# Ledger of designs, part 1: VH-VL binders against q96ev2r1098to1170

All scores and structures are predictions.

Target 1, 73 residues: q96ev2r1098to1170
Amino acid sequence: CVVSVEGLSSSTTDAQLKSLLMSVGPIQSLQMLPQQRKAIAKFKEPAHALAFQQKFHRHMIDLSHINVALIVE
Positions, changes and structure headers below are counted from each chain's first letter, unless a header gives other numbers; Kabat numbers aren't used for antibody chains.
F, E and O stand for the ipSAE by ESMFold2-Fast, ESMFold2 and OpenDDE, each averaged over both directions (binder to target, target to binder). V2 = 0.75 x the mean of E and O + 0.25 x the DockQ between their complexes.
[cut] stands for letters that were removed.

## First folded at step 1 (VH-VL; framework fv_ofatumumab)

Design f1
Fold by ESMFold2-Fast, scan of step 1:
Structure f1 (fold): chain C 73 residues (1-73), chain A 122 residues (1-122), chain B 107 residues (1-107)
Amino acid sequence: as target 1 above (73 residues)
Amino acid sequence: EVQLVESGGGLVQPGRSLRLSCAASGFTFDDYAMHWVRQAPGKGLEWVSTISWNSGSIGYADSVKGRFTISRDNAKKSLYLQMNSLRAEDTALYYCAKEGYDFWSGYGMDVWGQGTTVTVSS
Amino acid sequence: EIVLTQSPATLSLSPGERATLSCRASQSVSSYLAWYQQKPGQAPRLLIYDASNRATGIPARFSGSGSGTDFTLTISSLEPEDFAVYYCQQRSNWPITFGQGTRLEIK
């Protein structure tokens, strides 16, 4: 259910990323890690984590493209 | 199927304004970042401005910052460039270009319009 | 800003020959480099994205390689339609920058 979003711009806010995540499905948590240019998000449903990766891997947010990886927790 | 059509270019005196438009069709416009790229006569390509899918992030070349404003209307599938305080060195063909960054398209500007000519001269 | 330096400025070759075009970045752009072809009077055409991936509809004779600071566009056997100006472009950092172009001309 967990995705790592990497390659984030320093200008990307948690609200912007949360909005994008929730366009796919409900999330339980979002942890921003700005110094690493990444965020870790947990979807309530595993299918939404996969769908988010399929739709938004290599997507551009704030003029920076993102890498979406599925995390085993 | 996928296309971009620019309009709004013309001849204008230094210090005045022009507004360029770009009409998109054949793709889900609100999923992609959009770019303005210009090319002066006989010269190479110069990036001007970029706007993210939701207008949440915008970038400008230093040469135009403070004078040009990029915007988009996702409902109308249109991209705009408001150009104020125009200078002779802004004379160029202005292209609208789509960022290819989905899972299948990759990164690069995969669709370009034909361009609209802006000439700044007294 | 990241400066992209293309070499040579002009490459004179004949149809059937192999063309090798270079693009060097002043700092690492990872793989976030694209190549474009532009013919007179035409908009640029995306050839290669993410350093080595061919865009849809681009002939197999075009290939890209490299990562970090050194990139190459190769055309394995030139066709008459390939004589054009080629630009590299980085998407790693603001501002987005293009190389100055390599003009591929008929010998």
Scores: ipSAE 0.008, ipTM 0.657, lowest interface PAE 9.9, mean pLDDT 84

Design f10
Fold by ESMFold2-Fast, scan of step 1:
Structure f10 (fold): chain C 73 residues (1-73), chain A 122 residues (1-122), chain B 107 residues (1-107)
Amino acid sequence: as target 1 above (73 residues)
Amino acid sequence: EVQLVESGGGLVQPGRSLRLSCAASGFTFDDYAMHWVRQAPGKGLEWVSTISWDSGSIGYADSVKGRFTISRDNAKKSLYLQMNSLRAEDTALYYCAKVYEYRGSTYGMDVWGQGTTVTVSS
Amino acid sequence: EIVLTQSPATLSLSPGERATLSCRASQSVSSYLAWYQQKPGQAPRLLIYDASNRATGIPARFSGSGSGTDFTLTISSLEPEDFAVYYCQQYSDWPITFGQGTRLEIK
């Protein structure tokens, strides 16, 4: 249910990323790690984590390509 | 209504400068990335530059890098293109265009101005 | 840079016919591709974004398909106002690039 989002622009806000995540499905949590250009998000449904990766892996946000990885808990 | 209006074009000699402006109305300008796109007479579309909603990220086409500077003033709802060291090949109709999606996930361009003509000739 | 190649360069058809326009990318753009219509003397109009999503106000006869490197714009039944130049555009990587255009002309 957990995705790691890497390669975030310093311009990308938690509200922007939350909106992007929630366009796929409801989330349980979002942790921004701006010094690592990274965020960790937990979807309520595992299928939405996979769908987010399929749709947004290598996607460009604020002129930066993101890397989306699925985290096995 | 949602509108973009370009201005500042004209006839200019090679090596000189022009500053283009684009005035936005009818949408929350601060929330969208903006583009400059040009089209030479009888030719296709060429991307020139992009600026993010907060000016934190900027990109340029290789053909204009080092000569053109994109900027925006969110309080004035305006986009600018400072064009220095103009060349004959910069002759084109210059459009400003709005990115489709709120704050940068889809960079398709849904709103365009009518363009301002720049002619670089001796 | 990613090069987009549109084919055919010119497509001659009559109203009521189906139009199929191709756009091929030199490397994968995933689904980050848009289609535009441009009429003489006018700014481009966004038709399709993210390869297959129709923009607001665009008639249902326009549809987009494809992913990766091979994309298609289809107009199911041409109306007189559809005769124009069509461009594809990728936003998968910088610099943003456009195809050279397909001119759809009346027979």
Scores: ipSAE 0.007, ipTM 0.652, lowest interface PAE 11.2, mean pLDDT 84

Design f11
Fold by ESMFold2-Fast, scan of step 1:
Structure f11 (fold): chain C 73 residues (1-73), chain A 121 residues (1-121), chain B 107 residues (1-107)
Amino acid sequence: as target 1 above (73 residues)
Amino acid sequence: EVQLVESGGGLVQPGRSLRLSCAASGFTFDDYAMHWVRQAPGKGLEWVSTISWDSGSIGYADSVKGRFTISRDNAKKSLYLQMNSLRAEDTALYYCAKSEYYDWSGGMDVWGQGTTVTVSS
Amino acid sequence: EIVLTQSPATLSLSPGERATLSCRASQSVSSYLAWYQQKPGQAPRLLIYDASNRATGIPARFSGSGSGTDFTLTISSLEPEDFAVYYCQQYSDWPITFGQGTRLEIK
């Protein structure tokens, strides 16, 4: 139930990304990796991880397109 | 000088494999997504595959999924395309191209000269 | 996949004339559309990105416009070196797709 969010703008805050993630479902954790322009988020429900990818892959945040990948545990 | 140089093309029989390479110079290779784009003789441009700066995001055209594999070696500043189960319709000039950005969103601002792949008996 | 349709397939004009090339997408690509020029025996050259931004070194006579599904590349006054094939390309959604090209030829 883990997603990797890539292509983040350096101006994107964890609060902004957390808000977007939680619009789909509750999250268990969020780790920001600003040097890689990346974040790793774990949803409480696996279905929400898939839904987030389907809805927000290529979504624009702060004029940057994000890429959403599913990480299978 | 910003430059991309492809190599590895040639004449190959249907069903065989070929590996293309693209050597980058004059820019920070690690910061950009890279693409393979092909052009059959007398035809238009066809996107083949894209890889993000860190290899975390990869995409393929439906026509090559399961047969082609894109990869990169940031230490060597090189992009690769492993082509398996080649078909006559894979015959084309294969271009290496650089994205404007670290992700694959954006135009392709630097192109190599291309390497020719001919799949024929 | 998003299909890009370019029209006309061939445009015959003389130097000094204005060229207007069309690219239509089967669904919205927002402004994530680029234009390329390709001369015989050469690799494509990026002209316009994000629908209307000129790439580095591209002359002011080239301009792009449009958003959503309808896009236009305009060359305000053709120079002899502008007679080439022009492609549009979208990067709004997977897979990345190109139009079939418009060949701009001398009358």
Scores: ipSAE 0.000, ipTM 0.600, lowest interface PAE 16.1, mean pLDDT 82

Design f12
Fold by ESMFold2-Fast, scan of step 1:
Structure f12 (fold): chain C 73 residues (1-73), chain A 120 residues (1-120), chain B 107 residues (1-107)
Amino acid sequence: as target 1 above (73 residues)
Amino acid sequence: EVQLVESGGGLVQPGRSLRLSCAASGFTFDDYAMHWVRQAPGKGLEWVSTISWDSGSIGYADSVKGRFTISRDNAKKSLYLQMNSLRAEDTALYYCAKGSYWSDYGMDVWGQGTTVTVSS
Amino acid sequence: EIVLTQSPATLSLSPGERATLSCRASQSVSSYLAWYQQKPGQAPRLLIYDASNRATGIPARFSGSGSGTDFTLTISSLEPEDFAVYYCQQYSDWPITFGQGTRLEIK
């Protein structure tokens, strides 16, 4: 249920990213890691984590294409 | 090997049009952002345009906005730049460049460029 | 637009010396800065991305540092093939901009 979103622009806000995540499904947590240009998000449903990767891998936010990876817990 | 080859440059009169092409090989073309960057004789680098992997995001330099159109054909592994209403100031070597795996705007592969000369 | 100012415009050094090239941004670009090398008659070559990450195949003598508005490219011990023009580039905001370049020439 966890995705890492990598390649974030420094101008991308947590609200902006949360809005994108929530367009796919409800999330349980979002951890921004701006110094690493990434965020870790946990979806409530595993199917939404996969759907987010399929829809938004390589998607552009604020000049940056994001890389979406599924994380094994 | 990873390679980009530009074509379509030439001598053209002001006000006319040219279409540049860039053929990609050796990598999965539809995974990467693509860029056009130009360099006038004896001058530095100037970014012209960017297109995302899915064509969903496109940007242009202010100097070319409204005159140039970037596009890509992922099935043909090709990038294009349609240049309309050309001006003497557009005279430059035009490079095709690929975004890297690590950063879409870190341009890790460049072609050798195609020369565009706008003169009367 | 974000303006990148490189200094010095020309740097004259000998092989074996350390080169330090500066790039200053008119506003913060965080770490969204790349460095390129260009030799006469050749396309640019990516050296550094995200301010400090060395691109694949780039020798260890090249390093980048800095964040925000002040950035440095360092070549620890110059080789003959390193004499070229170096450009910085920001991708923090549209439009993408390049610095004017620093020419590294043999003394």
Scores: ipSAE 0.005, ipTM 0.647, lowest interface PAE 12.7, mean pLDDT 85

Design f13
Fold by ESMFold2-Fast, scan of step 1:
Structure f13 (fold): chain C 73 residues (1-73), chain A 123 residues (1-123), chain B 107 residues (1-107)
Amino acid sequence: as target 1 above (73 residues)
Amino acid sequence: EVQLVESGGGLVQPGRSLRLSCAASGFTFDDYAMHWVRQAPGKGLEWVSTISWDSGSIGYADSVKGRFTISRDNAKKSLYLQMNSLRAEDTALYYCAKESTYVYTGSYGMDVWGQGTTVTVSS
Amino acid sequence: EIVLTQSPATLSLSPGERATLSCRASQSVSSYLAWYQQKPGQAPRLLIYDASNRATGIPARFSGSGSGTDFTLTISSLEPEDFAVYYCQQYSDWPITFGQGTRLEIK
């Protein structure tokens, strides 16, 4: 259910990323890690985590390509 | 037919302003990021500026920051570059280019280019 | 910014020969690299994107390879229309940068 979003622009806000995540499905949490250009998000449904990766891996936000990885806990 | 047509170039004196336009046709303009790329006579390609599909993200090369402004009008299917405080080193052929990738699928380079419009900054 | 260095600066070959053009990045660009062809008086034409994928309408003789910092564009058997300048471009990190170009000329 957890995705790692890496390669974020320093100008990308949590509201922008939350909007993108929620276009796929409801999330339980979003943690921004700006100094690492990274965010960790937890979807309520595992299928939405996979769908987000398939749809937005290499997506451009604020002129930066993001890498989306599924996190195994 | 997918195409981009630039206009607005010309001979201009240092310190003056010029506005370039790019008219898009044959594709859904508001689904793609757009770029301005220039090429000085006999030189290589230099990226100038990029604007996202919704104008929410804009970037500039360091050499033009504070002087150039990129904008787009999705209803008119047009891209613009307002160039202020022009310098001799801004002399180049200016290309309008379309990002090849649909919004939300990533970026895969620039697949459609116009023929360019020439800007010459000289006294 | 990521600097792209192309080599050789000029490559002199005859039609029918194989051409190999190199592009080296100052830091990893993963596979986020494109190749363009530009003929005199014409706009650039996208040949390869994502390091190895041919753009629509590009002949099979063009191929790209590499990842990370070292990339190659190969033209398996040169046609007369292939003599042009070739540029690599990265879109891995901001700002977008181009290599300085390799001129492919007739021997």
Scores: ipSAE 0.006, ipTM 0.650, lowest interface PAE 11.9, mean pLDDT 84

Design f2
Fold by ESMFold2-Fast, scan of step 1:
Structure f2 (fold): chain C 73 residues (1-73), chain A 122 residues (1-122), chain B 107 residues (1-107)
Amino acid sequence: as target 1 above (73 residues)
Amino acid sequence: EVQLVESGGGLVQPGRSLRLSCAASGFTFDDYAMHWVRQAPGKGLEWVSTISWNSGSIGYADSVKGRFTISRDNAKKSLYLQMNSLRAEDTALYYCAKDYYDSSGYYGMDVWGQGTTVTVSS
Amino acid sequence: EIVLTQSPATLSLSPGERATLSCRASQSVSSYLAWYQQKPGQAPRLLIYDASNRATGIPARFSGSGSGTDFTLTISSLEPEDFAVYYCQQRSNWPITFGQGTRLEIK
């Protein structure tokens, strides 16, 4: 249910990223890690975590190319 | 009607400055990144600069970095390109273009203006 | 920067024929490739995005295919209005780059 989003632009806000995540499905949490240019998000449904990775892995957000990885809890 | 209208081009001598403007209408301007793309006479398209929806992220082509500055005013629905230290090689038709994206990501540039001509000549 | 090389530089065909235009990237751009059409005196028009998806209002005769480094734009049966210059563009990596263009002309 958890995705790691890496390669975030310093200009990407938590509201912007939350909007993008929620376009795929409901989330339980979003943790921004700006020093690592990274965020960790937990979807309510595992299928939405996979769908987010399939849609947005290697996509550009705010001029930055992101990597989306699934995290095993 | 969704459209972009460029202005501010003209004939200018090397080393001088020009400021281009782009007026947007028919869409929610502050939801989209915006681009400047140029085309020299008889040549292909060259990306110049991009600015994100909130001005938080900006990129430039190496050929213009340090000389050009992109900016936007979301309240006025306008995009700008301040061009300093102009060179003959900057002679081109300058297009304003809207980013195309949805929940799946960024795809390309779906709305373009008709361009404004910049000629840098002694 | 990623270099996009289009071939052929010029393609001469007649209305009703099939056109196949190629775009090759110097390194993988995944599927983050778009195609544009430009007619003389006009701004570019988005045709295809994400390698294979037609933009709104683009006729079904236009199709895109490919991934990684090799991409193709196909026009199944040329109409007179299709004779124009076609550009590919990548956004997999910054800076954004365009191909040099393929000119489609009437034979």
Scores: ipSAE 0.008, ipTM 0.660, lowest interface PAE 8.5, mean pLDDT 84

Design f3
Fold by ESMFold2-Fast, scan of step 1:
Structure f3 (fold): chain C 73 residues (1-73), chain A 120 residues (1-120), chain B 107 residues (1-107)
Amino acid sequence: as target 1 above (73 residues)
Amino acid sequence: EVQLVESGGGLVQPGRSLRLSCAASGFTFDDYAMHWVRQAPGKGLEWVSTISWNSGSIGYADSVKGRFTISRDNAKKSLYLQMNSLRAEDTALYYCAKDSGYDWEGMDVWGQGTTVTVSS
Amino acid sequence: EIVLTQSPATLSLSPGERATLSCRASQSVSSYLAWYQQKPGQAPRLLIYDASNRATGIPARFSGSGSGTDFTLTISSLEPEDFAVYYCQQRSNWPITFGQGTRLEIK
């Protein structure tokens, strides 16, 4: 259920990323790690984590291309 | 059917202004970042400006900062470039280009370009 | 700004030969590098994105490789329509920059 989002622009806010995540499905948590240009998000349902990766891996936000990886729990 | 059509170019004197337009069709305009890229006669490609899908992020080449303004009207599916204080060095063919958005491919769709000539 | 330097400036080859074009970045762009082809009187055409992925409709003879600062575009066996100018482009950092181009011409 967990995705790692890497390559975030320093200008990308948690509200922007949360909006993007929730367009796919409900999330349980979102942890922003701005020093690493990274965020870790947990979806309530595993299928939504996969769907988010399929739709947004390499997506451009504020001219930064993000990498979406699934984290095995 | 996916296409971009630029307009508004022409011959203009130094110090004057021009407004370029780019009309988009065949795709969901609101989902993609848009770019202006120019090419001076016989020269290479030079990036001019970019605007994100919601206008929340905008960037400019140093050569045009303070003089050019990029904007978009998502309801009209149009991209604009307001060019003020034009100089001879701004003479170029100006392309409108679409980023691939959610499934990044680079600048995957380009218009035919509109010519801007700054001359006295 | 990140400067992209392409080499050679001009490459003269015959149809059927392999072409290797280089693009070097002044600092790391990770894999955020694209390649474009431009023919006279036409808008650029996207060939490769993310260093090594072919854009839709691009023939298999085109391939890209590299990461960080050193990138290569390879055309395995040149067709007559491949003689054009090729540009690399980075989106790793603002401002977006293009290389100066490599002209591929018939020997």
Scores: ipSAE 0.000, ipTM 0.622, lowest interface PAE 13.9, mean pLDDT 83

Design f4
Fold by ESMFold2-Fast, scan of step 1:
Structure f4 (fold): chain C 73 residues (1-73), chain A 123 residues (1-123), chain B 107 residues (1-107)
Amino acid sequence: as target 1 above (73 residues)
Amino acid sequence: EVQLVESGGGLVQPGRSLRLSCAASGFTFDDYAMHWVRQAPGKGLEWVSTISWNSGSIGYADSVKGRFTISRDNAKKSLYLQMNSLRAEDTALYYCAKETYVEYSGTYGMDVWGQGTTVTVSS
Amino acid sequence: EIVLTQSPATLSLSPGERATLSCRASQSVSSYLAWYQQKPGQAPRLLIYDASNRATGIPARFSGSGSGTDFTLTISSLEPEDFAVYYCQQRSNWPITFGQGTRLEIK
């Protein structure tokens, strides 16, 4: 249910990323790690985590290509 | 209402510099990434540079890297392109363009364009 | 960089006809493709974003389709004002690139 979003631009806000995540499905949490150019998000449904990765892996946000990985808990 | 107005173009000799400006009005300038796109006479569109809303992310076309510098002043609602070491191949109409926000998709296009300012590099 | 190839280079049609314009990417851009219209002496105008979403104020006769590497812009019934140059653009990968354009001209 957890995705790691890496390669975030310093320009990308938590509100912007949250909107993108929620376009796929409801989330339980979003943790921004701006010093690492990274965020960790937990979807309520595992299917949405996979869908987000399939749709947005290597997507460009604010001139930065993001990498979306599924985190095995 | 919502508009972009470019200025600063002109005729210049190779090796010299020009600074282009783009004045924004009718929208919240500091919410959007901004682009410079050029078009050589009779040719297609070529992306030149992009700057994010807070200047934290900047990109350049390979053809202009090291010579051009994009910048913005959010208080003045203005976008700039400093062009150094100009070459004949830089001759073009230079457009300022605003990135559109498509909430929930994370995908952007350029929805507002100025009318452009002409740069001619010739001896 | 991702190269976008548009075809045909020139398309000659009459008002009322259907226009189909193609844009092919050298590698997948998913659905992250936009279409622009440019008339002589004017700045480009955004028509379609995300491959198939019509921009605000764009007439219903314009539609986009495709994903991956093959994209199409369709104008269902040409109006006189539709004769222009059309460009596709990708933002899936940096650098941002445009196709070379398709000129839609009156027959």
Scores: ipSAE 0.013, ipTM 0.684, lowest interface PAE 8.3, mean pLDDT 84

Design f5
Fold by ESMFold2-Fast, scan of step 1:
Structure f5 (fold): chain C 73 residues (1-73), chain A 122 residues (1-122), chain B 107 residues (1-107)
Amino acid sequence: as target 1 above (73 residues)
Amino acid sequence: EVQLVESGGGLVQPGRSLRLSCAASGFTFDDYAMHWVRQAPGKGLEWVSTISWNSGSIGYADSVKGRFTISRDNAKKSLYLQMNSLRAEDTALYYCAKDLGEWELPYGMDVWGQGTTVTVSS
Amino acid sequence: EIVLTQSPATLSLSPGERATLSCRASQSVSSYLAWYQQKPGQAPRLLIYDASNRATGIPARFSGSGSGTDFTLTISSLEPEDFAVYYCQQRSNWPITFGQGTRLEIK
């Protein structure tokens, strides 16, 4: 399942976000979209996408609160 | 093993400057946000400033904005606080503290130094 | 800024008793609240982060609860080393703020 991470600080790197994502479960891909302050990540397990949203929606990373949306059921 | 050691405190007259340093050891310094927190004699804790792991995000308490500058040197594993235009109300023990979450900011300050004393008096 | 008000200012109890310390925020901080312990002459020690998560090495007798504006730190059975000053701290909004502290003293 795919998560959209929005509201990223311009200081947040792909390494930082990947570390955070992988604390929940293994990922297949991570695409950074810095112009939109956004990233799209795909977890290997669909349950981890939901778990990531439940744990990190409105979480603060590098002085910025993120929003986590599920893209794929 | 994980340790923070502050230095640079002292007695200084109002209007003068002082630079505090914090030396880190025992952890990967460039993975964590760092904080300066102060405590006036007999008073509680007051947050002063925060700097993210790569210096890309910096915050200050309103009482020190425009006078204090936080910086870090990841190669030297050191955190700094340049304090200009010092006032009597800046008198405090200044702690260096590490944020608890790798890449996270600000979850909690899990490692603290012993502090360095700054006294601003005429 | 968000003001954190701790109560009571001083709590007098005996070893073996349960301590309940309160922290109230002037506006919602969600669950973004930490608790610290400070003993005389020592740096603060992180006890709880994000309202209810115990920091590494913190004994099970310490627990945190609450969300929004009302938070509680509970020490289920006081040990002699627990008599100290306790601070709450929020990370919901900048600037980061601390409460004024609750002093836990021996009765």
Scores: ipSAE 0.006, ipTM 0.663, lowest interface PAE 11.0, mean pLDDT 85

Design f6
Fold by ESMFold2-Fast, scan of step 1:
Structure f6 (fold): chain C 73 residues (1-73), chain A 122 residues (1-122), chain B 107 residues (1-107)
Amino acid sequence: as target 1 above (73 residues)
Amino acid sequence: EVQLVESGGGLVQPGRSLRLSCAASGFTFDDYAMHWVRQAPGKGLEWVSTISWNSGSIGYADSVKGRFTISRDNAKKSLYLQMNSLRAEDTALYYCAKGYDDYESDYGMDVWGQGTTVTVSS
Amino acid sequence: EIVLTQSPATLSLSPGERATLSCRASQSVSSYLAWYQQKPGQAPRLLIYDASNRATGIPARFSGSGSGTDFTLTISSLEPEDFAVYYCQQRSNWPITFGQGTRLEIK
């Protein structure tokens, strides 16, 4: 259910990332960690976490390539 | 019809300023990054500046940093380039271009205007 | 900055022949490379994005390949309208850079 989004541009906002996440499925939470260039998002459904990784791993946002990892909870 | 139309080019003396405009139509302007790319007479393409959909991310070529300012007005569906302290080497056809990817990222530039000519000479 | 070097500078071929154009990056750009076509007096036209994906409306004879530092644009069978200047462009790092162009001319 949980994805880690790494490699975020410092200019990438909560709203931008939330929009991308919600294009795949509903989320339960989003935590921005700007000092680590990272965000942690929890999807309501595990299938959407996997789908997000498959679609957006290496995706470019604000000219920064993100890495999407699945987190075991 | 998806279209970009540039304006504001002209003949200007070194050290002066010009402001270029780009009017967008036929697509959701607010969803895309926008770019300025220039081409000197008989030369290749040179990237000038990029602005993200919400103006949160902006980049400039080293040759124009501190002199040029990119901005956008999403309500007016317009892109701008304020060019200060112009130099002879800024002489070029200036293109406005739209980013390709619609998820707040940009893999390429899929829509281009016809360009507006800027000539800097004494 | 990442420098993109295109070769050859000029390629002279006849309609019906295969064209192979190269773009080499000074450091890895992964797959974040696009190709453009420009005809005299016209704005550039996006052909290929993300190294190998054909843009909407682009004929199947155009294909892109490569990753990292070595990229190729192939036109399988040249049509008269394909004689133009071709540019590669990277978006892996700031600043965005273009190659110097390859001019494809009729023999």
Scores: ipSAE 0.006, ipTM 0.627, lowest interface PAE 12.1, mean pLDDT 83

